# Ledger of designs, part 21: VH-VL binders against Uncharacterized protein B0228.1

Target 1, 207 residues: Uncharacterized protein B0228.1, of Caenorhabditis elegans (q09220)
Amino acid sequence: AVVTPSIENHKMENASVTISKVPISHRPRGFTAGSDSKKLAVQRFKLLISDFLSDAQLSKSIDVAAVGMHKGKSMDDILDDVYTRLRRTLSTKQISELAKAQKGLVEDLDEKSAKLVKARVKRMIVYSFDPAAEQIHKYATRPSMAFALIAETINERFVGSVKDLIRDVLTPKEYDIFRKHYHPHIFKLDNIGNNTEAVRTTTHETF
Short names: E, the ipSAE of ESMFold2; O, the ipSAE of OpenDDE; V2, 0.75 times the mean of E and O plus 0.25 times the DockQ between their complexes.

## First folded at step 10 (VH-VL; framework fv_ivicentamab_arm2)

Design r6 (from q1 with light chain Y91G N92Y S95Y P96D E97V S98D Y99N; at its last look DockQ between E and O 0.02; V2 from the best seeds 0.00; counts 0 for: pae E 14.2 > 2, placed apart)
Fold by OpenDDE, look of step 10:
Structure r6 (fold): chain C 207 residues (1-207), chain A 122 residues (1-122), chain B 110 residues (1-110)
Amino acid sequence: as target 1 above (207 residues)
Amino acid sequence: EVQLVESGGGLVQPGGSLRLSCAASGFTFSSYAMNWVRQAPGKGLEWVSVIYSGGSTYYASWAKGRFTISRDNSKNTLYLQMNSLRAEDTAVYYCARTPYEWFGELSYFDYWGQGTLVTVSS
Amino acid sequence: AYDMTQSPSTLSASVGDRVTITCQASQSISSWLAWYQQKPGKAPKLLIHKASRLESGVPSRFKGSGSGTEFTLTISSLQPDDFATYYCQQGYSYYDVDNTFGGGTKVEIK
């Protein structure tokens, strides 16, 4: 009696990870001048997300994003617009660095898997910024208000949540490989530890 | 200015081999995916192959085993090795660049060479 | 396979006419579609990428639309310089494809 082992088709239950949208509590603080808000957004982006781009590149990217959000464009379209513009302004060094990262990712994961990882990362970014974009579209009456909202959105808590989300949607192996090639210069994936280096505001008391 | 210049086309007998070259200038060649696209006389465009910046390659189903795409980044040159050529392989062969974005290569062609003619005939 | 079907193969029109070309994918390619213009004896020129994004320097009379499996290229008012062959191209996948391009549409003068 040859006992044919019944291959139990374990139905991998696609655990639909319900990603809870972090509510952005934007209390309308006093709208600083549009230029200051944009500068703040640039600084926070560099600090928390990526220092890969120059201030000028980021400033322009924020302009595109702010206007896009204000107009009610999808975050996917906005990112594409930003990328399209950046492609024209990237330095040779920046292009080389991106190429190196891509090459490494492909070598470690293969082309298909690398593409999927990037797509998932992009999706998480889009997903995370969608609420902010919607808020900007609904409440921002001018681009300067959009800048302020973007600056407010880019904070340690929010960015941390995005990073955590990226970690959650990737396998440990995928995450490690992605981090290996993109962190920290292209994408800061580590949570800024509480090393509050006290910006000692040296109040030069000019006596 | 981005420039792509194909060479190596010519007359070849059926069953023969030919190697095409594409010289690239005006951009960081090593950072971009590059493609071969061909066009038979009076016919449509046909994608042949792509080589990514990382060296990964893909081929049209009909090109597999007969065509080999490669690159020499030190020379800013793309190659297409064609073996076991057939009359139906007669075409203008274009090299084309795929743009790059933050999250990888895009899958369209923003710059093209002028093409090189390959004629397979007895 | 991601087969691209383009229609019509030939279109006769006059200057000033509205022209519409359609491209159908056998499977969803999201918005990963490009349009090219090719004139006789010349290399193709990129017109539109990601279904609707106009390339720099391309006249606004060209419009791309669609997503998933159905796409259209529209020329709002045909100009003398627009008589050419147009191709759609899927940029979604290179895996197991025979061709990434549609069959082409020749726009000729009536």
Scores: ipSAE 0.015, ipTM 0.641, lowest interface PAE 7.2, mean pLDDT 86
Fold by ESMFold2, look of step 10:
Structure r6 (fold): chain C 207 residues (1-207), chain A 122 residues (1-122), chain B 110 residues (1-110)
Amino acid sequence: as target 1 above (207 residues)
Amino acid sequence: EVQLVESGGGLVQPGGSLRLSCAASGFTFSSYAMNWVRQAPGKGLEWVSVIYSGGSTYYASWAKGRFTISRDNSKNTLYLQMNSLRAEDTAVYYCARTPYEWFGELSYFDYWGQGTLVTVSS
Amino acid sequence: AYDMTQSPSTLSASVGDRVTITCQASQSISSWLAWYQQKPGKAPKLLIHKASRLESGVPSRFKGSGSGTEFTLTISSLQPDDFATYYCQQGYSYYDVDNTFGGGTKVEIK
C-alpha cells in the first residue's frame, strides 16, 4: 500500500534533473569540482524546476546522474538509476502528494491520456539533456567535474525553453490539467521573467 | 478521414510574395503540430517550418526572416507567408501533420496534402 | 545540426530482390527516424516511424532497423508497387537543423 505503480512510473523521472541543450562554448572557464558546484546545482534546481525534493534527495540524485553521465550511460538508463535510488528515500508525505497528483490527472483526463502526458514530459527532458550528457562524458575527467556542467545547464533561459517545449507537445487541455495537479510544488511550469519566445526565436536565427 | 488541401500557389516574380493555405478536416486541428515541406522539381524533400499546437514556431535556417508559418484554429487552416521569393523557392509545397501520441511522432508526418506549386520566375 | 546522409542515391533491382537502403545521422537521434515512400507526382507516404514501427496498412515486407546514427530500410521481396523513391527523416530535433530529410533513394527496375 505504501508504493503505487503511478508513483513508480512518473514523478521520479521528472523531479531530479533537467536535460540541457546549452552549447559547450558557454561552460564555466575551467572545469571545477566540489561541494560548492553541487550546492549551486541543488539551489538552481529548487529555484527553477522543483522544490518538492529535499536538499539531501537532490544531492544524491545529482551524484547518481553525474556518475552515469561521466561513464557515458544513456539518459534513459541514468534516469532509471536516479529513480531507483530516489524512490527508496521518499517520505510517506511525498508519496501521498505524488499519488494525489496522479489521481487528479487520471480523473480529469483518463488513464491512457495521463500516461501519454507524462511520457511526453519525460521525453522532452531526455531530449534537452542529451547534448550536455555527451559533453560531460567526453570532457569531464572525474564525476565530480560534472557538477559544474550540470549547474551551468540549469539556468533561467534554458529551463524556460524546456518548459516551452513541454507546453508545445501537450494540447491546451492536457497542459492545463497537468499544471492544475503538478504546479508549482511538484513541478514548476511558470518562467520567472524569461521571454521564452524571444529566446527560442534568437536560437533559430543565425546571420 | 483526415484531409489536407493546399492552395495559394502560382507564378510570381522574384522578390514577390505569396500566402499559402492548408485546409484541414477529419481531425481536431488545434491538437496537432503542423508542418510545411517543399520539393523542388526533380529534387528531394526539404522541411520548411513547423508550428506546434501551443503556437511555438521553428524554421529551416534559409527560411528565417522570409517565411512565416501561422495557424487559425477557428478555421482549421495552416498558413505560410512567403516574402522576398527567389528562383530557388520554386517547388511543390506540402502541408503535413505530426502525430501527437508519442514523442517519436512529434516530427513524423503521418498525413500529407497533395501539394501546391509555387513558381518563381521572371 | 542533425544532417541526414542517405545511400545509395539510386538502386536498380528486380522483382523479388531484397533491397536495403541506409540512412546515417551526423549525431545520435536515438530511434526518432521515419521512412517515406514517394511515387512521381504524388505526396510522400509514411511507411515506418520511430525507426522500426510500421504504419497501419504497410506490408510486412517492409522492415526498419537501427538506432543512434545508423538506420536501414529493408524490403524483403520487392514487388512492382515498390518501385519508388524512399526518404528517411529525423524527428529528434528542430533546433539548429536544416536537413531533416535524407537525399532520397530511387529504386528502379533492373
Scores: ipSAE 0.000, ipTM 0.444, lowest interface PAE 14.2, mean pLDDT 79
ESMFold2 (binder alone), look of step 10: mean pLDDT 90; pTM 0.929

## First folded at step 11 (VH-VL; framework fv_burosumab)

Design s1 (at its last look DockQ between E and O 0.05; V2 from the best seeds 0.00; counts 0 for: pae O 11.5 > 2, placed apart)
Fold by OpenDDE, look of step 11:
Structure s1 (fold): chain C 207 residues (1-207), chain A 123 residues (1-123), chain B 106 residues (1-106)
Amino acid sequence: as target 1 above (207 residues)
Amino acid sequence: QVQLVQSGAEVKKPGASVKVSCKASGYTFTSYAMHWVRQAPGQGLEWMGIIYPSGGSTYNAQKFQGRVTMTRDTSTSTVYMELSSLRSEDTAVYYCARTPYEWFGELSYFDYWGQGTMVTVSS
Amino acid sequence: AIQLTQSPSSLSASVGDRVTITCRASQSISSWLAWYQQKPGKAPKLLIYKASSLESGVPSRFSGSGSGTDFTLTISSLQPEDFATYYCQQYNSYPTFGPGTKVDIK
């Protein structure tokens, strides 16, 4: 009687990435950054978060972020640095679109509430990237090593969690208004299917 | 757990081609580069080239230029190395080895290795 | 290509011995050097990266030092499982390996 060992399909329990403060004990084993890692990060960002920015703009933003993380800067400071750098490179069209979104948000929520909504969104982004930043600071021996980790961090699961978090910290009305004005081109708040990532990765790398 | 599983041993004739596969699991496939390193029996380690799974770009050692082709399938997290115009001197164990990407013209060390694939070239 | 040499090519030692292996680069590689252990019929195993950083799970008896062109791997107290071939590898440019140092049991 050949006892066929029942391959117990250990159901990898979908460990809900509870962004629990659980120190991602995953020692990023030797994350070094390369050009392709950065490209991947750019692609994932465009696919999952926003395609509002150009590849060049995103590339530079990732550079700033990588250096900041490596140096142990706070994510809040890093985002400010990124913004400072980015604002100098925005096209007239991009500026116009952002202005339109902001105006719409203010019109629907008033200035104070709009500011609070944006602040909460920023806070959730900061909070979500803090673990990655900490790991990069701890384990990256150079800024270039951050790229791969950033690329790995920007995945559908992570981004989905961030979106859920944003949704949770906003009222339904605030979320709808935010979504309305910061349209999918600026912020992709809708879930994008997994299958599209593979296709876009291939096409984007050809340029 | 990170695993690199390579295809089985190959026996080829001189002039033939061999294609070795390396299936990766336990990590984000596109977040790491994959290298190929070979080792002739009783000899040291020889770097062959690198592939970046995210974009498919490759860099080959000069010694293997024109004979080696590295490819990847992101859907299966598999990297392939094809070596053509095989010679007796190509008899070796071929390894895939993972590394993070590198910038500034620098490459990485190898944190995980496949089990190796023995390729024997004999008349 | 950056050439690496190792010294000695082979050595015999006893359990408990302090073992030192040197690696020299043909040009400066800063600290971009790794050390590997390879046992017969097995793939190399990473021990040290960035000249002196111990890989996770590697015993503390292993240590690396050096910068520029001269590097050293030290095993403070050789254990039975440490009998193997050790390779240095630079990654300041495209990877190259040292010729290896075989550590045999005396």
Scores: ipSAE 0.008, ipTM 0.523, lowest interface PAE 11.5, mean pLDDT 84
Fold by ESMFold2, look of step 11:
Structure s1 (fold): chain C 207 residues (1-207), chain A 123 residues (1-123), chain B 106 residues (1-106)
Amino acid sequence: as target 1 above (207 residues)
Amino acid sequence: QVQLVQSGAEVKKPGASVKVSCKASGYTFTSYAMHWVRQAPGQGLEWMGIIYPSGGSTYNAQKFQGRVTMTRDTSTSTVYMELSSLRSEDTAVYYCARTPYEWFGELSYFDYWGQGTMVTVSS
Amino acid sequence: AIQLTQSPSSLSASVGDRVTITCRASQSISSWLAWYQQKPGKAPKLLIYKASSLESGVPSRFSGSGSGTDFTLTISSLQPEDFATYYCQQYNSYPTFGPGTKVDIK
């Protein structure tokens, strides 16, 4: 059910997140999910996760996330739920491509550093989505409403913010190596802004 | 410059429907939510609902739930509001109004307004 | 729903007068209040957001203050173009508007 706390003098300490930190009163009975919301959410996540995952895999992952947010699960638990269900549907080719990316990351860094890089990326995802998940839990009265709110919140600017945070939580060397093995086939890591072309050109040509 | 241009005045009989359009220009249409607000002659402003043009999600004020349908066409950057089962008390000027930001836009003030569309309901 | 009242409902004033309009909310809305000006036959125009932030292009003779439940809009030295109706609007929850304050020529 929806919980609507009061607010006073809102300030966002970390402006890279696009979702308001302040809870707000709602009347959720009047909300109607748009017919295009799920398709849009899938397409928007492809701005971060290329065509590596199928539309069906992404759609199910978003459904799992929406149910978790509605139930008030932590983003860590939600991501674990998504991964657990998604891994059962991966093709042999998808598994091979992930294994190749992981091997490359370990070879260019070392096993300990590769593990830390992956942990930092996961932590960034948690930080990006956690405020939105809390608001969706408080405002959505049904899982379908949580799904629609996710779809309307995940836009090109939000995805761009996620990409910026991935770059920010890694050293330049770690980012270059992560990008070398994951971009563009698994993750699209292009920067937003006028200087994005220089980064894409440099990292796109590395082997 | 941001412009919101609405369709022309309408005269309707009780029980009919009316569909008002609002064409946006001068900004990225799918990045900002759009609200509808009406004003009966000589009276104040009344919020009707919101549409998110990116996914087409809507939220209607409870008073209008079941009678208001909001849609959009992203190819023409146009929002539509349709009010059905019209009554004489629905006689008003109907405004579209834009949010200043794109997230959770139902809790917002309105930085740009359309010119208004007069809808008259009389027998 | 959060109810807004405005005082006075109407007033008559002369060019050069200082005008103060109040808006009161039925519960705390922190600083989530906007003020609009509306002239007959025209759409509302945003003047103030977040209780006291002046919108770009609005003359500095307009100012807003308040927090919680009590808010004011002040016009220093009225000009001929300021004769209009003024509305407050809260956005702490689903939008609601005050009933308006009409500022007429004396």
Scores: ipSAE 0.011, ipTM 0.517, lowest interface PAE 9.6, mean pLDDT 80
ESMFold2 (binder alone), look of step 11: mean pLDDT 93; pTM 0.949

Design s2 (at its last look DockQ between E and O 0.03; V2 from the best seeds 0.00; counts 0 for: pae E 15.8 > 2, placed apart)
Fold by ESMFold2, look of step 11:
Structure s2 (fold): chain C 207 residues (1-207), chain A 123 residues (1-123), chain B 106 residues (1-106)
Amino acid sequence: as target 1 above (207 residues)
Amino acid sequence: QVQLVQSGAEVKKPGASVKVSCKASGYTFTSYAMHWVRQAPGQGLEWMGIIYPRGGDTYNAQKFQGRVTMTRDTSTSTVYMELSSLRSEDTAVYYCARTPYEWFGELSYFDYWGQGTMVTVSS
Amino acid sequence: AIQLTQSPSSLSASVGDRVTITCRASQSISSWLVWYQQKPGKAPKLLIYKASSLESGVPSRFSGSGSGTDFTLTISSLQPEDFATYYCQQYNSYSTFGPGTKVDIK
């Protein structure tokens, strides 16, 4: 079974990955359980983070990330590797949409500030995912565990905490401009469900 | 109907290079990692390395670092292993072998093997 | 690096014999071990994966057991086509092979 990590009332510091307490059943001739877990990770990504990428693009991105995490690569390098591979598969429409978002960010801020905003967003993703990547490196000794651990990491609570950190490291002006150009198609910044309740949850201070 | 068909036997002199091919059919080539394993006459199996055809990433066993190059051609569903600076102790049958899943090929077993390619290194 | 040993290195047996081959890992590999059969001049053939799961099309006289560091392959009643070399391979951390156990006709 998959379990959600606990968080303290009025405090949210780091997301964590829970190792499954019940092993995934072995499949005939192979570990199709890893394929099921990868499909779950793709579905959760589309629901919680973004539907900008295709299933195939997300599946490959998860492969690249899982290999990097298993090898103990830094999350910075892993994210760069994912983007490098993903760029080769982007459609003309996707490239145009990314360019339009970047242009809007530059027009509303300036080139230096736009670059810093994107760097800070990347840094919060790295900060949030580092503990999970360390656990995957240490504990995914079975081929099927890495996908299950990645799928467990991409949950409402973890993704919500990443979104909170992104809001917290940007000024209100920077956040509003980033949101204006990237949300919701490229990067969902609101929590799933009741936006009023989700916004209340995501605006609580973490101490 | 998974099939791995390797190139024919090779005879090489010491110091030369050999390039062995492995053509895959009956499955989605880019979805499964490919390994190379060799077996010297009368000896056991020795893992050489892995290639991930989707991205072309490779990882070699330390013993073969600097001498082994693995590549692939996705248009022909073919992987290649090139061993340079050949020595008499490189005389072996070279196998390509597929793992059953793509994301932990280094951490998997081999469900299908090529027929093997004999490489003889003699003066 | 996880090292595997096999015992015995060679054995002679008659058709109908019960044969047991042992594989030992230098550290725990949980159940992430596979057994291959290799006949002379042929590629290895997968018999058993995850220590005890029989591959499709493999005769039921083959069985595997064990976890942690100690594993066994058992052939309940040896047949003429079972004379071969048997290899274990771990897939817990990288892939490494045992040295093989040759099963010959007595």
Scores: ipSAE 0.000, ipTM 0.415, lowest interface PAE 15.8, mean pLDDT 79
Fold by OpenDDE, look of step 11:
Structure s2 (fold): chain C 207 residues (1-207), chain A 123 residues (1-123), chain B 106 residues (1-106)
Amino acid sequence: as target 1 above (207 residues)
Amino acid sequence: QVQLVQSGAEVKKPGASVKVSCKASGYTFTSYAMHWVRQAPGQGLEWMGIIYPRGGDTYNAQKFQGRVTMTRDTSTSTVYMELSSLRSEDTAVYYCARTPYEWFGELSYFDYWGQGTMVTVSS
Amino acid sequence: AIQLTQSPSSLSASVGDRVTITCRASQSISSWLVWYQQKPGKAPKLLIYKASSLESGVPSRFSGSGSGTDFTLTISSLQPEDFATYYCQQYNSYSTFGPGTKVDIK
């Protein structure tokens, strides 16, 4: 019997999962030069996002995010803004990869479930960045400060927390399916230090 | 229907090696990882390691490090587990067990199992 | 390595009884716990994953609860086919099993 994920697990989607608050406590400290801070932020984002995006694309995304945070936009809106901007600059290859990932997700989960999984993942990302966004809005008076705070926010602990939250809100099967299609091509969902496995898997998928 | 069919029972002497096979069918072989779990007579379950059929990467439990080799043949959808330097304590039923394809072992639960292969190590 | 313990190691019960088995982890494993049923001479069968999610095809009389370090498997009304050994397994960090709980007929 093909162990089909019990449809009943999807009914629990409305269960208020008590998500533990990701403790993001950073205080404004000395900030590096704006350009350096942004570069650092780009590098830190690479902890979450694979080489799917170019540095230039990441840089622009960070610009949008930083401005949004500074202005006090919701993280949900910010992510939408980032996505909107980003998708306009995606190469054909990148678009193809996204399409492939989406298709795979839908094939494994069906369209409705795939949409819900993506929504839940987005929610966890939003949730994770909300504290940082609030601090940036409150304390960042210059773009350089925003970049620095973003860079400070995205660290190994933070990445681990985001991953854990995503795992917590998905069933193991959903998470695995999500990972199968989006990691390592788009998101880095691996543990720090396990990049070797991700690279090997990617190489085999390309042939 | 998902099926995992293992090779037959083995009798080995101490110091020898044993290679157990697990043939998978009824699903996309490379979309799932395969684990090996053993169970000594009347004892509990012991995880041995994992293989990712897609790339062939493996991770072994520390206890078996250096003695266990896991391989796969994608053309036949078969996974192999070789255990070397056999001891009497290695007498057990060895199972292959499927898990959804996972990268780092965080989701290493088992939805389908082989029928088991009895390996007896005796002088 | 994460260690699991189970309580009790064995129990005797009658058909219709409520049965509760506990599993404890040496450290927090969040909700990454699985319950298996094993009958003599057979491979384990998946019952519950992620501490409380019922596997497809498993009767609703089975339920799981818990998070962190303490987990429980409950059989609300024991059936004749439920006499078996039950194992918990964590997959927070690779895989380790509990020692098992044997449920015998009284």
Scores: ipSAE 0.010, ipTM 0.530, lowest interface PAE 9.1, mean pLDDT 83
ESMFold2 (binder alone), look of step 11: mean pLDDT 91; pTM 0.924

Design s3 (at its last look DockQ between E and O 0.03; V2 from the best seeds 0.00; counts 0 for: pae E 13.9 > 2, placed apart)
Fold by ESMFold2, look of step 11:
Structure s3 (fold): chain C 207 residues (1-207), chain A 123 residues (1-123), chain B 106 residues (1-106)
Amino acid sequence: as target 1 above (207 residues)
Amino acid sequence: QVQLVQSGAEVKKPGASVKVSCKASGYTFTSYAMHWVRQAPGQGLEWMGIIYPKGGSTSNAQKFQGRVTMTRDTSTSTVYMELSSLRSEDTAVYYCARTPYEWFGELSYFDYWGQGTMVTVSS
Amino acid sequence: AIQLTQSPSSLSASVGDRVTITCRASQSIRSWLAWYQQKPGKAPKLLIYKASSLESGVPSRFSGSGSGTDFTLTISSLQPEDFATYYCQQYNSYPTFGPGTKVDIK
C-alpha cells in the first residue's frame, strides 16, 4: 500500500507486444542540413523541455546523442554518455541548483521515494525515445543527419505525450513535489500547446 | 476535413489473398501512422498492425505475422493491407484507422477511421 | 498481451437514465484508455481518450474515469441516439480492445 508499485508491469515482447519504428524522413522537409538543424534542435529543446542548460552545453549534448544514435547505442547508454560529459561542463551555480532540487525532493518525500521518482522519470524518457533512436540509427546515413531527425522528434505533440507519461507514472503527491522542486527552470512540466504567446512567436520565427 | 476512404467489398475463396486500400485526405499523409483493425461479424475489434507512411516501416500483430503485408504509396496518399492464405475465420470488416500522434504511433488511440471493407471468405 | 474485460456485456435502459459501463485491464495501463461508440454498419467513433478526456464534438453527457486497472464510462442522461455498442481500448502497449458492451434503449 505505502510502497509505490511499478506502474508499467507488462512485458514488451519483440514478437507480440513490441514498440515499433517511427518512420522519419532521412531528409526532413523545411530543414537545412548541418548546423541549422542542430540550432533548431537546441531552440526546440529550450522551448519545450528545459532552458537550464546553455546553448553550448545543449549543442555538445546533442553531438554526443547524435553519435550514439547513429552508432545504434541504447537510449540508456546514450543518456549515460550525455550526463557523464555534460557533468564536466556544469557551472557551480547549475550544480548548486540541482543539489537544492534533489535536497528538496528528499526532504518532502524521503530518500527511497525520491530515488523512485527520478528513476521512473528517467524510465519514461528512455521508453519514449528508444524507438526514435532506433529510427535515427536506421535512417541517418551520417551523424550530422541525426540533428535534423532529433529536431523533428522534439515537437509539441511528442514532448507533451512524454510529459503526460511522466505525470502518470507518479502519484499526485509525488508529481506535485517533483514539480515544486524542478519546474520550470530545470524541467518544464507544463505543456506549451496551450494559448501561450511565447510558443506561437517562437514557432513562427522558426518556420 | 480528415477522410479515409477504403476500397469496396471483396468475396474470396479460402487460400486466396485480398488487398484492401485506404486513401487519406485532409491532412499531411506522411506525418501520421496508420493502423489496420478488423471486426468479424457480430464480434469485437482486433488490431492487426501499423504502417508509418514516411519510410514505409511496419509492425504486425503476432497473430498475423507471415500473412499480412502493409504498403503505401505516398504519391496517392494511400495505404494497402494484403492478407494472404485466407480462411473462413478471416471473414470480417477491415478498417484503416489513424493515430492522432505524429510519433509513438504504436501506443495510440484512433481518432479517424475508414468506412470499413467487408471481406467474405467462403467455400 | 494486455487483456480487457467489460461489464455488463449488454444492458437495456430508458431515455434519461444514468448508464455506467466498466472496463478492467489484466495489468496496470495507467490512464492510457480510450472509449469508442459503434453503431451497426458504421465505423467506431472515438468518445474519450486518456481515460477521462472528452473528444471534440462529443456530448458532455459522456464522461470517463479511472486509472490503473479499473475504468468507467458514464452516460449521465441516456438519449435515443446512444443505442450502440461501446468498446474500451488500451494503448499502454500495442492496442487491444475490450469485448464491447451493447446498450439497448427501452
Scores: ipSAE 0.000, ipTM 0.463, lowest interface PAE 13.9, mean pLDDT 81
Fold by OpenDDE, look of step 11:
Structure s3 (fold): chain C 207 residues (1-207), chain A 123 residues (1-123), chain B 106 residues (1-106)
Amino acid sequence: as target 1 above (207 residues)
Amino acid sequence: QVQLVQSGAEVKKPGASVKVSCKASGYTFTSYAMHWVRQAPGQGLEWMGIIYPKGGSTSNAQKFQGRVTMTRDTSTSTVYMELSSLRSEDTAVYYCARTPYEWFGELSYFDYWGQGTMVTVSS
Amino acid sequence: AIQLTQSPSSLSASVGDRVTITCRASQSIRSWLAWYQQKPGKAPKLLIYKASSLESGVPSRFSGSGSGTDFTLTISSLQPEDFATYYCQQYNSYPTFGPGTKVDIK
């Protein structure tokens, strides 16, 4: 009599954090897509991600994201796709740095808590990009449009909001530990001042 | 707010031409393609053609080839549709409708519509 | 040109009823289908795009499903303001519309 262990489905009570969908009432203003929209997007991502990733890696990641968004994939799936692609292109040094960060996080929080922190951070990223993904899905009919929308989405305000969300969903201790291991070498979490390199407003051609 | 405002109703004789205008506002005019769609009384919707305001290029439905001309004025954010050699069958409400540009040969849906222009062709 | 058919051509339903309208394409259009609502004397209004994506401001009682050649628009609970003609439109190629489905409310 093979006693099939009844996996008690612990109903994780999905606390439906009714994150009030701030109606982004702003219907996308006319998409200005410049020839350098993708480059701009890459530069904008550097507001959030350090030099840990190369421009080429970021560019490829944006390609995957843009296509995924256009196709209406979930941001969760898109992030997984991006991660999968990046894994194939990461250098040994980059892998080592990620491993070090992860190890540090686990050492300070334990494995379970570290996993939960990472999951919450991911969810906040997903949440933050969902409106943009919807817009791209709806309106982007060219790759350049998608890139432009991504670039427009990722501004100082957006980055600030993402950082705030991450901070809000983590305990102070968790945030400090997360910051300790991931900032600044992987993620830029500090509102460090004006080194906004003048992302030269490349003349966006209005598409 | 996006608005498409069309010219007023027209009454024409067979063989004449009609030119309908569609003025766009509330968005970047050159960033979206404009289409013309007509609807005969009590009938369905029929796509006529597309114009890309940025370059002014057009593509018309085969049925209207040689009879329809689409133009734009970027300075006034206005698109025009001229239909020549009018017939009684051309009696319809004509709509301008906005859509983004096509993606890899795939066109898009229509998110905003003009109020329509009734064109009556009668002897 | 891709031809679209709709079923039924017309229907009458009561407030609160579930209404289902089908659209069939003569060939695969993948997910490049939109649904519109048109009221008498008015321009069509976009409801659904990419077969299942709800347009902003459209009530959640509207939903779309399908891929390939067969598509469905569903109104989960018909409201008095839903009296209209509904059209499907493909944009896998140059746009074509279905013949429309008139929904009368009893």
Scores: ipSAE 0.005, ipTM 0.531, lowest interface PAE 9.8, mean pLDDT 84
ESMFold2 (binder alone), look of step 11: mean pLDDT 93; pTM 0.946

